# VH-VL binders against Regulator of nonsense transcripts UPF2 (UPF2): the designs that were tried, part 32

Target 1, 187 residues: Regulator of nonsense transcripts UPF2 (UPF2), of Arabidopsis thaliana (Mouse-ear cress) (f4iux6r469to655)
Amino acid sequence: RLLQRLPGCVSRDLIDQLTVEYCYLNSKTNRKKLVKALFNVPRTSLELLAYYSRMVATLASCMKDIPSMLVQMLEDEFNSLVHKKDQMNIETKIRNIRFIGELCKFKIVPAGLVFSCLKACLDEFTHHNIDVACNLLETCGRFLYRSPETTLRMTNMLDILMRLKNVKNLDPRQSTLVENAYYLCKP
Key: E = the ipSAE of ESMFold2; O = the ipSAE of OpenDDE; V2 = 0.75 times the mean of E and O plus 0.25 times the DockQ between their complexes.

## First folded at step 25 (VH-VL; framework fv_mosunetuzumab)

Design w15 (from o2 with heavy chain Y104H, light chain F33L; at its last look DockQ between E and O 0.83; V2 from the best seeds 0.00; counts 0 for: pae E 2.4 > 2)
Fold by ESMFold2, look of step 25:
Structure w15 (fold): chain C 187 residues (1-187), chain A 118 residues (1-118), chain B 112 residues (1-112)
Amino acid sequence: as target 1 above (187 residues)
Amino acid sequence: EVQLVQSGAEVKKPGASVKVSCKASGYTFRDYYIHWVRQAPGQGLEWIGWINPWSGYTKYNEKFKGRATLTADTSTSTAYLELSSLRSEDTAVYYCARDEYLAHFDSWGQGTLVTVSS
Amino acid sequence: DIVMTQSPDSLAVSLGERATINCKSSQSVLWSLNNKNYLAWYQQKPGQPPKLLIYWASTKESGVPDRFSGSGSGTDFTLTISSLQAEDVAVYYCQQYWSTYTFGQGTKVEIK
């Protein structure tokens, strides 16, 4: 029953209250159900991702299988979609990568996974992969750029991004999208 | 310590194929590209291609497209180069090398001699 | 493809003296936005694989002796060994990584 309230948690207070209530349902079966509910967030409700990530971060110290299961499901989803070009999957790719980015800001997803996802998008610089890379950068790029332990890695990734923009013939929308993402990270 | 250990020397006839392995240790295999470079006897270095072991993406020197195939197995931390339709000109030492950012190569394998002879 | 040309092909230098190797690219390898030269130097000792010495034209790799230095920009680059040691006998290669990967033909360094 508590899981039916997840889509309504549109504030910090609401997600925090639900998180406290959920602690009393701490069984392996209930933790798996929670992870599935978090993972299945509607693609039209991306504003919930930050709140869902906050819940996961709050539970992580006591219920370590929740973040580990969710991160693995997101990584598996990224890998299953990264080579697909059909337009039906772009919304799922964006949900996937923004969730990864939000969890990175909460220290749930390690920066290494974010850089791996970014590298994959830059390795084959397609229309979809440009959108995915830029959404990732918009979500957590500045966070990683400002963090001392990841500044150099983020700078190297941004250098690759701009090199690709310079040598590839991008249409104006894509060129603007890349420039906006770059300067959001490194003003 | 970072280590790239390659398979042993190979002797092949013209028209055959060869598969060279490169086993990595001492670092997170999926975070680094693996490049392949060859060196014919008494000659310089020639880049063959790279693979991203995590994503499976590859890039090839156009000279080798259609003959070279790069693969990787993250469960064993091993990269592979397969070269088909061998000619005597393919006699060389084949190296694997590691690269984080599509830039310089910071670690190299010991090399694998492939000899193509009648 | 960017062609890398080294000079000289062979160099004999007395122990303790300065060795200088030049490398020229057919196109600039300097990216003006980040002000980096996409140029590396490798050392290959007899019977061994290449070893990275210098990257970004002038940045020394960890564990490389202080006597090695790189300089230059754009199309013209130099590797300098300030005081040649016996263990520095090797072939030295420059490499560009701006557009794919190409190497110079190599410069063999020997003790005179």
Scores: ipSAE 0.519, ipTM 0.834, lowest interface PAE 2.4, mean pLDDT 91
Fold by OpenDDE, look of step 25:
Structure w15 (fold): chain C 187 residues (1-187), chain A 118 residues (1-118), chain B 112 residues (1-112)
Amino acid sequence: as target 1 above (187 residues)
Amino acid sequence: EVQLVQSGAEVKKPGASVKVSCKASGYTFRDYYIHWVRQAPGQGLEWIGWINPWSGYTKYNEKFKGRATLTADTSTSTAYLELSSLRSEDTAVYYCARDEYLAHFDSWGQGTLVTVSS
Amino acid sequence: DIVMTQSPDSLAVSLGERATINCKSSQSVLWSLNNKNYLAWYQQKPGQPPKLLIYWASTKESGVPDRFSGSGSGTDFTLTISSLQAEDVAVYYCQQYWSTYTFGQGTKVEIK
């Protein structure tokens, strides 16, 4: 009943209110249901990812298994998709990587996982991986670049990105996408 | 301390295969690329390929494509090089090396001598 | 493939004297975007694996003595040992990592 309201939480106030109400329904079973509901955010509702991440971050202080379960599910999903080149999976890949990025901004996803995902995309810098990498950078790249503890790592990764762009001779769309992502992170 | 410890020397016949291991310690194994480089006796260094242990992605020198297979086991922090259809020219010391950003190699294994002889 | 060529092939230098090794790449390994040269220098002593000395053409690896320095840009690079020590007897290799990975043929440094 409460979880049915998740798709309607299109503002900070709405998600915060829902989060508070959810706190009174605390049980292991309910936490699992919440994680499942969050994980199954529609591929067409990417705008919800930031708010869902906020909810997870808020609940992390008192319900430690919620972030751990969700992050594990997202990581497993990433690993299952990273080698798939089917066009039908691109939206799922984008949803996955953006969710990982949004959670990273709340320090729910460790920076190390983000860098691992980014490296995986850069290792085979073609088709879907270019889109996934750029979406990840657009989501949390600037955040990581501006953080003292991760600025060097992000700098190095961005250098790899732009080097690959030049070496791979990308089409105009992908080239523009990569450049935009780079300068969004490193103005 | 970062350490890469390789398996012992191998002696193989032409046409056979060899599998060399490289066990890493002292750092997070999944966060670094593992490269393989060989050196024939009295000769220079030749790059074979790299693997990302976390993603499983690999890249090979074109010269070794089809003969070299790189694998990694994150549970044991061990990387492997398998080279098939061995020739006398494959006689060399094989090194594994660590790389963080597809750049320079900051740590090396002690090397594994592979001898191919009739 | 980028070809790396070192000179000389061998070098004999007296103790305490300067040793200079040159490395030339068949194409530039300088990237204008970050102004970095994708070049490293390695030291290999007999019976040992290579050891990283310099990366990005001029940055010293931790623990490398001050007498070692790297210079150059684009296609021409130099490794300098300002005062050769007995423990510096080794073969030195330059490496580019701009496009794939290739090494110079090596320069053997000996005591005169």
Scores: ipSAE 0.735, ipTM 0.907, lowest interface PAE 0.8, mean pLDDT 95
ESMFold2 (binder alone), look of step 25: mean pLDDT 93; pTM 0.943

